# Designs tried in a protein design chat: VHH binders against Nicotine blue oxidoreductase (nboR). Part 16

Target 1, 204 residues: Nicotine blue oxidoreductase (nboR), of Paenarthrobacter nicotinovorans (Arthrobacter nicotinovorans) (q93nf6)
Amino acid sequence: MGDTDLPCVTGVLLAAGAGKRLGRGPKALLPYRGRTLVEDAAETMLVGGCHEVVIVLGANAQAVCARANLEPYRIVVNHDWSSGMGSSYLAGDAAAHTKNHILVALVDQPGLSVTTVGRLLVSHRPGRISSAAYSSLDSPRVLRRGHPMVIDAGLRPAVASTVSGDAGARVFLRQKPWLVDLIDCSDESTGEDVDTVEQMYRLL

## First folded at step 5 (VHH)

Design s84 (from c11a with S35H N58Y E104K T110E Y111H M113F; framework vhh_enristomig)
Fold by ESMFold2-Fast, scan of step 5:
Structure s84 (fold): chain B 204 residues (1-204), chain A 126 residues (1-126)
Amino acid sequence: as target 1 above (204 residues)
Amino acid sequence: EVQLLESGGGEVQPGGSLRLSCAASGFTFSSYAIHWYRQAPGKQREWVSTIYSGGSTYYAESVKGRFTISRDNAKNTLYLQMSSLRAEDTAVYYCAREDYGDYKGWFSDEHGFDVWGQGTLVTVKP
């Protein structure tokens, strides 16, 4: 994206879930801004400053690849996707170059923006985890940790060793909260996801 | 009705031990990850320990080696065995159920938890 001093970061987009609760097929293929959620999220990560984007697919991976334009990205299929998001994170982590930081994003968060990605990359400090954080109208001065987040290259092995099932990096973050920098992104998004049919208005 | 109910709190001297219980009802207990949290006077709620459906356990650094989390799926009960208690362990202890759902594990501690107990007070005093 031009000449920049942003750190060398691999984007890892977690898109392996079946969307069982939503019942509309894989979330990756949900219509969003004239294309699909997976296409929008992956491009946002790349334009926002990620050197490359690895998309982790699982449920209906063949259908996702056939229906979405993912040519600019590296695709990893997690055959163990049903065991939980932790396994998808590990698949993405294994695909990223060991020297790169990882920016992790979820395909079901339509509020991901180029500004949020860029803000995290600019704010990132060596040896830390930089997490997008969001406040609510009920608690406008309280920041809640969310996605995306940047995991420093030096912390990746420790994060990977604590990941299990659907816990993702949460267990590591709970054990070592002093390693986490909260980056306020409330001006860009609410950080909310799309899990049910009633929440599909968030794609509008 | 889906609910969690803590018990076992009380007063104990420094260096003492105490066992907390959390009784679950209204859901398939064995299928969920269940957590212990605590909130000390004037402080934010903090995570203490987690046990997953498969039996894997995790602890906050401040309690590792002193506290042991366990579950009895036949009794739908979660336990926290606390030893070598310190004044800084004084808090209201809560149990919480982690919700099912794609990707909920990556959100803040308050996301993905749809059931919380009422809490049980632990006071460590000489």
Scores: ipSAE 0.060, ipTM 0.481, lowest interface PAE 5.5, mean pLDDT 82

Design s85 (from c11a, 24 letters changed; framework vhh_7ubx_2)
Fold by ESMFold2-Fast, scan of step 5:
Structure s85 (fold): chain B 204 residues (1-204), chain A 126 residues (1-126)
Amino acid sequence: as target 1 above (204 residues)
Amino acid sequence: QVQLVESGGGLVQPGGSLRLSCAASGFTFSSYAMTWVRQAPGKGPEWIATIYSGGSTMRDDSTKGRFTISRDNAKNTLYLQMTSLKPEDTALYYCAREDYGDYEGWFSDTYGMDVRGPGTQVTVSS
């Protein structure tokens, strides 16, 4: 880097959930590609172009820090994770410099790639939200918004405001779809997450 | 058994009003956010409004001046009051339970809906 006047991108990796539906402990520690989901996702975000990566932990934060190698990243512990209507996103947002865009990613989405991260960063336009989007075999011509997504620095206060009012970021996106650019990432992954035991094949 | 059943749809003339109801059973209704969604022939589903367990609401800007979402926790019932109906409001209207248990559902375009009703048809024509 050599440019301190232009906004950088802070990666925010949301990893605070307890994995209640899966029942295998925190999703952050699920085995993936010879390590853990949290280690793989965080490195992918950093290598893909994020200036820094903030990992938001909550459920079992001490165990996650003890068992995963997170030394290269900034750790934020959200103690309100269990009551959180996006409180984890707000914790990550608060940790990022106000000038930076945020690339937000979810720890339970295997198949996040350096290519997907890079594609979002190079495609990002000022004043917009750039969302990875995925088609399915059932609807190959229809793109559905997914993760990761880049939230422009200028939109972060508005997004945070909707989250803090009992509304999730998804409601902001539904209300203002004209601010969202869908970036086709169907060639990189399906955009699927791991919520149940039946979906654990996605970690293979 | 978790169930949602919509009612109150029908044929109405342009400029008319309808109140849709959604009867919930098999779960603690007051603990969940509830949503109304519609699907017109040949189109994808369109989100209308969500009401959270605490009573706060979020509404689609294009309909919020004509449509009002509300709930009665004592009756386990969700409502959608529709006024000044237009032909373009013709659609199958669904209620759905929102499961925001995982933070991931918050950022997905899958609507976080884990249960939806069969829908009630609204037809606006003269």
Scores: ipSAE 0.015, ipTM 0.305, lowest interface PAE 7.3, mean pLDDT 79

Design s86 (from c11a, 24 letters changed; framework vhh_7ubx_2)
Fold by ESMFold2-Fast, scan of step 5:
Structure s86 (fold): chain B 204 residues (1-204), chain A 126 residues (1-126)
Amino acid sequence: as target 1 above (204 residues)
Amino acid sequence: QVQLVESGGGLVQPGGSLRLSCAASGFTFSSYAMTWVRQAPGKGPEWIATIYSGGSTMYDDSTKGRFTISRDNAKNTLYLQMTSLKPEDTALYYCAREDYGDYKGWFSDTYGMDVRGPGTQVTVSS
C-alpha cells in the first residue's frame, strides 16, 4: 500500500544464456503466447505481485532489447554471462534495492504463472527462502524444489557470498535446508524447462 | 560415453579413516564441478561436499572438518578423504557431475543432474 519502510519484492528474471543447445537463437526471444518468452515471464512476475522486475541479459543483449518490448522493466547486461548462471544472479541481486526480497526466475521455464508468483509472495515468511516445488509422476507425494523462489532480504548477503558462476543459490540451499519452505505449485506447472529441441513441446 | 565409477568403500571401525575415489571418463573433467552424495538405509540422499572447477570447496555442516574433497584433473579422479568415521556415516556414497548454466543445475537439489556413479558402500561398525 505505499509504506516504503516495509520491504517489497524485486523480480529478477535470468535471461542471459545463449540458447546454444536449442540452436534457435536466444531463449529470451523464443515465440510464446503471441510475443516472446522474456516478455511473458517479465509481465507474469510484475502482474503476480513483484514491485519491479529486473531482467538480466547477456548473450545477444542488443538483439533482445531491439526485438522485445522491455520498456516497463529494468535491464541489466551481464558482460560475464559466459562464466555461468551465478554471475547473472549476482548482477540481478546488485541491481535490486537492498531492503527488498528477491523473487528469482529463469526465462526458459514456460508455465511460470501469475498464480504461482502470487502464491509464493503470499506464503513467504520473514527470514526464509520460499521455493516453488513440484511433485514427480514417479513420486506424486514428494515435492522437489524448483523455481521461482523468493529469497528473504535478510538472507540475500549470505546467498550472494555462496553463489559462484557454477552453483547459484543451490549451494546455500544445500547447506541450510531448514531455511527453505517448499510451496506446492504442481497444480500450475510441471516445473519443466526448455533446454533442447526435444523439449520445445513445452511451449505448446 | 560419460561415466563415473566410485571405489574405496568397505567396512571400518568407529574412529577409522577411508579414502573414496571416483574415476571419470568421457568428458572434460577439469571443466565441471564434482560432488559427493550419500544415502543411508531408509533415508533420502544427503549432499556431502562439492569441489568446483577452480578448486574451491563447499561442505555440509555435519561432515565439515572430518571429510576433505579433492580432485586430480590429470587423472580425471575425484577423492573424498574421510576421518573420525561414526556409525552415522554408514551409507552408499555417490560421485556426481554438476551441470552448469541450466535450470536443473541452478535451482534443483537433485544431485548429479547429468551423471551419477553406481556408488560405493561404506559401513562403520565394530
Scores: ipSAE 0.016, ipTM 0.344, lowest interface PAE 6.4, mean pLDDT 80

Design s87 (framework vhh_8emy_2)
Fold by ESMFold2-Fast, scan of step 5:
Structure s87 (fold): chain B 204 residues (1-204), chain A 127 residues (1-127)
Amino acid sequence: as target 1 above (204 residues)
Amino acid sequence: QVQLQESGGGLVQPGSSLRLSCAASGFTFSSYAMHWVRQAPGKGPEWVSSIYSGGSSTNYATSVKGRFSISRDNPSKTLYLQMNSLRPEDSAVYYCAREDYGDYEGWFSDTYGMDVRGQGTQVTVSS
């Protein structure tokens, strides 16, 4: 169907949460590879090919800005972050230029690498959603949809209209699964490429 | 029809043991990670334990770690939860659940990324 080959894409990094179920403060400030998790994730998106990176902060936004070096990035503070991840996605979406595709990433996701970002951008097709997908070692031929995800500029209004609470893009993807292309990233992450205190990983 | 059927619950005294079973049908059981979730009266659901499709990896909530053991028998399509040293606070309806492979944001879901859940089996720990 085509290739968007390093298009003008806005990276949206969702980093607004208060620290998930572990209660360890904002995930954005967790130590990771000699810096903070938010700095590593944002640089990965930019180096991987995003034209710009918008970081959506919420819980402890002032502390995050004071302690992390976020000068290369655009910061959006979601004051309604406690209503759920959907509100943070909408804040990031609103900040991105309407003509750009969005690459959405979570600050604590497994598999976020320069290679994975580049693969998604190169593989992206017009009018579609390109989702990184992963198989487990004990289910090597079964791909599970994951993050990051590229949302085509033309689909953004429809995605935004269905986003609510913590559902994010989930409702849209359930209603229109035929619009989703799974991009196999299992060789990059193996599903376990982050060894921080990831409570959510234990549940999935 | 895709189904999960729990059994093995009952009324037991504190310090006792129970083994719960979950019989799966209508899908390729060996291809899915499985979960145990419980819900006490008047409380929200609490994730208890998980096991990956091949049985190679297990995980437990801190409240049950060291007391409960999850296992599976893929040939018989059965999931188990061995519960030792039971306490009154373990009293709940216990559900088995199949992992949801389809959700981008399932990691933040109150359903723990599950797309199929059984009817549940009641466990009551009382003297």
Scores: ipSAE 0.011, ipTM 0.163, lowest interface PAE 9.1, mean pLDDT 77

Design s88 (framework vhh_8emy_2)
Fold by ESMFold2-Fast, scan of step 5:
Structure s88 (fold): chain B 204 residues (1-204), chain A 127 residues (1-127)
Amino acid sequence: as target 1 above (204 residues)
Amino acid sequence: QVQLQESGGGLVQPGSSLRLSCAASGFTFSSYAMHWVRQAPGKGPEWVSSIYSGGSSTYYATSVKGRFSISRDNPSKTLYLQMNSLRPEDSAVYYCAREDYGDYKGWFSDTYGMDVRGQGTQVTVSS
């Protein structure tokens, strides 16, 4: 049975930021659909098809664990979270089994849906990176790369190497765009995040 | 106040060269990686080149590799893009941009992880 030998997908939810510009405490604890943003995002990843979900916390990790119900998930605390999102990704990558693909999602993107996660997992091809992509009326013929994205197990070492180096993961993708499959998710969300007070309407 | 000001654009013929400059103010220039991004009419922004804070690590989009050269002068707080063998397809407004170190948000996105951009300088390659 070839299906029994296929690698699983580990969801990595990046939730380590302090939410400084928003000024409402950690984004992970923002109220969303009767619970917290981190709880909604993690459950969406799990229900959407991830075998497991690793939540990377950092800023106010103790408060997040005390106030959110994260029992079904694996928690990784990145004590180096202030060095940037790349360090949080590396912490999540290190926690995932080497044979698994990684689906990376951001806690501050409320447009994450079970449909979007499922679409990425079903569309994913071996040896590639599958990125959710979003268009706008200002650029309707241009899909912009966004989150979540699936990084093939075979590409994880190369991605981790660029993230830990001076180049960063963006340079890897800019230099190797032929490795990226854009999966149109414009029908599910705009790909918008919540970074400032003015953007909090996106939690509605 | 963080500011970036591009200059050096113009109208040139195919095969010509231009050197773009970007003057930075309001921040410690030597502590930030810097980028060049371009946008042609009716198209989204395209990343062109990056240079990291120490100046020795440079990266280029496949479309410009071998033709363009990025450099910086940290004492004068200036970023440069030397553009050789220009083609009509290089016609665009060119922006310099500062790396966003506070949050690598959208680290794979077409926003290029930049928190500040200049006003841009127009490059037109035409006969």
Scores: ipSAE 0.014, ipTM 0.281, lowest interface PAE 7.3, mean pLDDT 80

Design s89 (framework vhh_7d4b_2)
Fold by ESMFold2-Fast, scan of step 5:
Structure s89 (fold): chain B 204 residues (1-204), chain A 127 residues (1-127)
Amino acid sequence: as target 1 above (204 residues)
Amino acid sequence: QVQLVESGGGVVQPGRSLRLSCAASGFTFSSYAMGWYRQAPGKQRELVASIYSGGSSTNYADSVKGRFTISRDNSKNTMYLQMNSLKPEDTAVYYCAREDYGDYEGWFSDTYGMDVWGQGTQVTVSS
């Protein structure tokens, strides 16, 4: 019943990267909470309230599918993943029903929680982009946008038309900041990713 | 060791051009967005231009838009700033910087800023 108030949302989990900076193979397969990052993130999105989860794979897609339990999710393989992150977003966007909002999450952010997903879905307003936001230790009073974020169904075409190669959704968000609602998730996570070997402590 | 080294600065007359280079080492250059900042005497450091990891998406400060062009050559681990129609107001120390964006964060988030800086190169525009 409570879920009746949540928007109909397709989760898009971006997991296409090769993890070149980290050098530990695809980040999707990094060990986390007794399984893999991709399994944990996808289940968190689904349990948090996404109607369905689309996982966008690219680098090592066959290995990821063979070694992770992704049966509950829809898999999209972006064969152009090396052209940039924007192409993976577009592949996920194209897979989602046009009437659904999209919740975009990144596979390399271990701080993703059911609470954060649920908070974004409950807070989402028509015609807006709802972004998880985090304060830093050096700027505790300043919120900066992060992931996950909910893109309203009505804004998806405009976001997609702006995304190209390495431009990403940042270009759209910087051009139209008045469309973005920052949802404070600092109590759940720092919003940080695992990108270098020095950052692997974030998986602990 | 992570390092950024700028070169190409100098003294030029108004209306002339300079090309700055930034040589990167100690990290996977092609995985990071990069930027140029400048600091004039008595002023705060400001963003001049930035370029994403693949090189096709760029951003410029209004004061330099149409005059400066940022580019990169990932095969050479080098970023460039082509500075045309230089004005006395462009006089500053120019810094190369690496954006602290992960593989995915830089596409969507402004949570991170620049985390590695070069030592700077002086550009003086005077007659």
Scores: ipSAE 0.014, ipTM 0.279, lowest interface PAE 6.9, mean pLDDT 81

Design s90 (framework vhh_7d4b_2)
Fold by ESMFold2-Fast, scan of step 5:
Structure s90 (fold): chain B 204 residues (1-204), chain A 127 residues (1-127)
Amino acid sequence: as target 1 above (204 residues)
Amino acid sequence: QVQLVESGGGVVQPGRSLRLSCAASGFTFSSYAMGWYRQAPGKQRELVASIYSGGSSTYYADSVKGRFTISRDNSKNTMYLQMNSLKPEDTAVYYCAREDYGDYKGWFSDTYGMDVWGQGTQVTVSS
């Protein structure tokens, strides 16, 4: 018996990609709100309620660490980043304490907000996955599952066991869709990312 | 322009094999994950198989595991679907698609969507 600390949430920010399609260097270093995407996203996760933030770097990790102020965060370098995003998630998962839930966010989604992070953490239920979800004017009645996503501590081993290459956690979610709670965040963001030059307007 | 063109469909008896090809043009094929989808009459379009940009990581729907093999030749800008032990239930229009799952996209989302589709090729398995 006695007082036991409730599980905390570890933020895992996936930032290991080379940004090859964009051609503007690593996406983590793209200018955003007077600093870089990686700095903004990581601080947003902390302020939004994550106990700690693990940033998974890979491509250009030395350049990212040299140009961005990442001192407040735990850095994990995924040397296998080119094998796919699955390896980056597994690196972040391995760095988080086993008792903690994980909030997973992508560095190239500039619409991440303190409100969205807080909403997911408040809405999260034991034994479930809480996913930010987004609709658009073109599809106002359809919620699209997106990021960030909270994975309950108890589900992390099962999620990790299904992660491979480009399939990632989608395999687990397709096998067990009833475990996913969609949390509408359309009022905060479109859920869109920055991958091509044509999408750079999303950083404005 | 960006295009995907399927070929190799046809009519076969149960237990036979077909090999589908998807020729890609107008983009850097080696930078994109690719997939095969199918749509049977009166059914929703479903993912059959997908393959990572480097070709080492693949996904298969449970209904085709052990029977279908997806592969790609980045030097030829072509993706393939080898379909063995075909069943009447495999009858559908097969579409190749460019999947923009990227380094960090679509991992937790099955709603990221296909940004380029082929016109489709009919596969009919009938006795």
Scores: ipSAE 0.012, ipTM 0.216, lowest interface PAE 8.6, mean pLDDT 79

Design s91 (from c11a, 21 letters changed; framework vhh_7sr4_2)
Fold by ESMFold2-Fast, scan of step 5:
Structure s91 (fold): chain B 204 residues (1-204), chain A 126 residues (1-126)
Amino acid sequence: as target 1 above (204 residues)
Amino acid sequence: EVKLVESGGGLVQPGGSLRLSCAASGFTFSSYAMGWYRQTPGKQRDLVADIYSGGSTKYGDSVKGRFTISRDNTKNTVYLQMNSLKPEDTAVYYCAREDYGDYEGWFSDTYGMDVWGQGTQVTVSS
């Protein structure tokens, strides 16, 4: 293949959480752009350049599959989702072919766009982690890493080995910040999620 | 009003044990991750241990195998059992509520400790 080709990337969409703080059922089923968050996020990843998309479900997986159209995607049900977010990440990682990079995204990030996905894939460098990054009006010159991010195929075993409980990937990133490329996506989104009722304005 | 109140600190000899408690009020305790952090004068606060709402735990490298974090959601309390204490464990210990959400803390450092307790002094000396 040519040097201008995008990397072969498996999208991993983490959608296993119960939405405990929000109290409105699984976040995957929250209404967004005339459908559900999980449908919007998965299609955005696929259209943005992911070769395939693996959706990791857990809490209310049967209800999510019944109410959302997920036929184009590969579904992995993590029955251990309540033990912590790490088990969902590891289930998604294990489902991807070992030679592929992964682009990991969160179902509760409504600002995910085709442009952001494409920008990360084009910007990705071998042996590195490419993280979407966002600035704020209060700190316009400071980029903070966020979602989604591309983890190079060669780094996946090292990342997976640090995953435990609910903070595995963050640990690797904090230990090895020199391996992370921040890709400015502030023009596309704020990088904000929906965890509480007060944050539901982000779905507008 | 969200409040975290630490207790259980004190003076102990090397090799001794202490159990710290943090009583939480003003929020749905079971929905949040909770952590213990420590700070010595002139240094930054370091993670000692944290515990996810589902019970999964993480420890700082210096305390693994010696300290155990646990929670009791019926009492809105998080605990830190400290065994085999060393002089270098001397610090002010802080309880914190962690707002990492369901997924955010995995890939972002944007969220973190949003509420801190007043701290409790632990002194390990002969």
Scores: ipSAE 0.013, ipTM 0.253, lowest interface PAE 7.5, mean pLDDT 80

Design s92 (from c11a, 24 letters changed; framework vhh_7sr4_2)
Fold by ESMFold2-Fast, scan of step 5:
Structure s92 (fold): chain B 204 residues (1-204), chain A 126 residues (1-126)
Amino acid sequence: as target 1 above (204 residues)
Amino acid sequence: EVKLVESGGGLVQPGGSLRLSCAASGFTFSSYAMGWYRQTPGKQRDLVADIYSGGSTKYGDSVKGRFTISRDNTKNTVYLQMNSLKPEDTAVYYCAREDYGDYKGWFSDTYGFDYWGQGTQVTVSS
């Protein structure tokens, strides 16, 4: 009984985009490791330690649900998806219990791993944001914030307020860098996305 | 390759004006938000002004009413008009390309997927 009041982590997978720059339908349905990107990412989040996974769909949501096996997950359809990923984050945030931390991941980041998710959850500290961070060979001592990211339950209202504003959440993070812990995940991934046809080699 | 080249910085008297320019190349300028940030030694980089692809603007509290950000999509240039300059405005000013199309900039730091200019010094003194 004593442990029943501890906060859990809800995974929020942002998968609402139309993939318009790629031109091959929704990125959520791109073939990856014998299935789809959305199935791989959602399973990775769940296996990595998220209590539950909320998948935020938007563009072609009906087709994604019909063609991908998403039965183990909660589906939220963002009807405002064309306004950008911030609106999808807000939809996912609204679906998560207010007492839970949120782990946010992007469907178009094929380097997401169980190890990275687990490392973030183990490293997470109360009152902070834990960000996966990546270095490059050209700048091996410089870490750059990326996904996934764990947002402490206590910070979610402030983050949501900033995301819904004109300046975006980047201003929040830059003005309050002391709230952000960079967790080095360079050994697992480059943190890069698949956004154009030239970048599809990242699925190989 | 993405390039951002700032110009217009310099020494100015208190109460004076400067206009900063940032010439951009290597990307579809009209599709991206552009911003100006400033940094003083020993402090973090702070937002001065943002202008989104649709024309909406946002300003830092310390510069509201004094500075104006604008863009010219035909010249691939973003501007910062600085009026009523104060000694406290002394800083290195940076031009930035910001990607708010999918709000990935929400999770990127200064070294991430955003691009920054080299910076231009503004000094306000007598």
Scores: ipSAE 0.015, ipTM 0.207, lowest interface PAE 7.2, mean pLDDT 79

Design s93 (framework vhh_sonelokimab_d1)
Fold by ESMFold2-Fast, scan of step 5:
Structure s93 (fold): chain B 204 residues (1-204), chain A 127 residues (1-127)
Amino acid sequence: as target 1 above (204 residues)
Amino acid sequence: DVQLVESGGGLVQPGGSLRLSCAASGFTFSSYAVGWFRQAPGKEREFIGAIYSGGSSTYYAVSEKGRFTISRDNSKNTLYLQMNSLRPEDTAVYYCAREDYGDYEGWFSDTYGMDVWGQGTLVTVSS
């Protein structure tokens, strides 16, 4: 119970996408709360309890590094980002120490909060995946998996082995849903992302 | 009323081809990522592939890449799955599904899941 020698949690922030559908350049650089989405998300993960934060960049990595203040964080550039989001997951996973759990978050999910991160870390159980979960208007009593999620150190090799490069953790989660704990975060966020110009209101 | 309706399933010989269609209604089809799944008897429902709302990007399960091609026609509110070189192990009920909004490449769809499913169409590959 709570042994200080147990694994820490490494935050893995996936920020490698090109933002093509939004047409405003990389989503990582979208203005949010007086800075950029990537800066806000990374600080939220760190303040929320991650021991360190690894940011996986890909498309426009040079521009993101030049324009955002990422000095407190570890940067991994996925040069294979165009092969699919799974390759970015694998790059972030590989950067984390093998004994650590990872908390995976997406840069385009502006509702990420210190409370949500802390809730996942406190709720996490050995040998499991703890996924933030959100209800929808179409199904208000049904929780759907979302980000962020904590993947137990012991499960990381099995998850990584199912990542195809075209699909991320979907294969593992669908094969072994009984290993997933849904942590209700509907009070903090809707789990919605920013993908189109019309959704930019979510940045406020 | 939001719904998806599959068609095009049937009996086909090994090595044959089939094209499945999925007709969408009751929502702005062009705003959602959509995908195909299948379920064989005694197996879990497995992912085949998904396509972005604009149609420019697709994601496939590794085992299906090269034999199956997903496409969409937003003007017809229709999703397609072209299946080539069919094998007996491809025998399954095929489902189309609408991703809960937030198709951030294949990764985002992994976590948000699908919120609307079709009733399925049976594909039997047998000689």
Scores: ipSAE 0.005, ipTM 0.182, lowest interface PAE 10.1, mean pLDDT 78

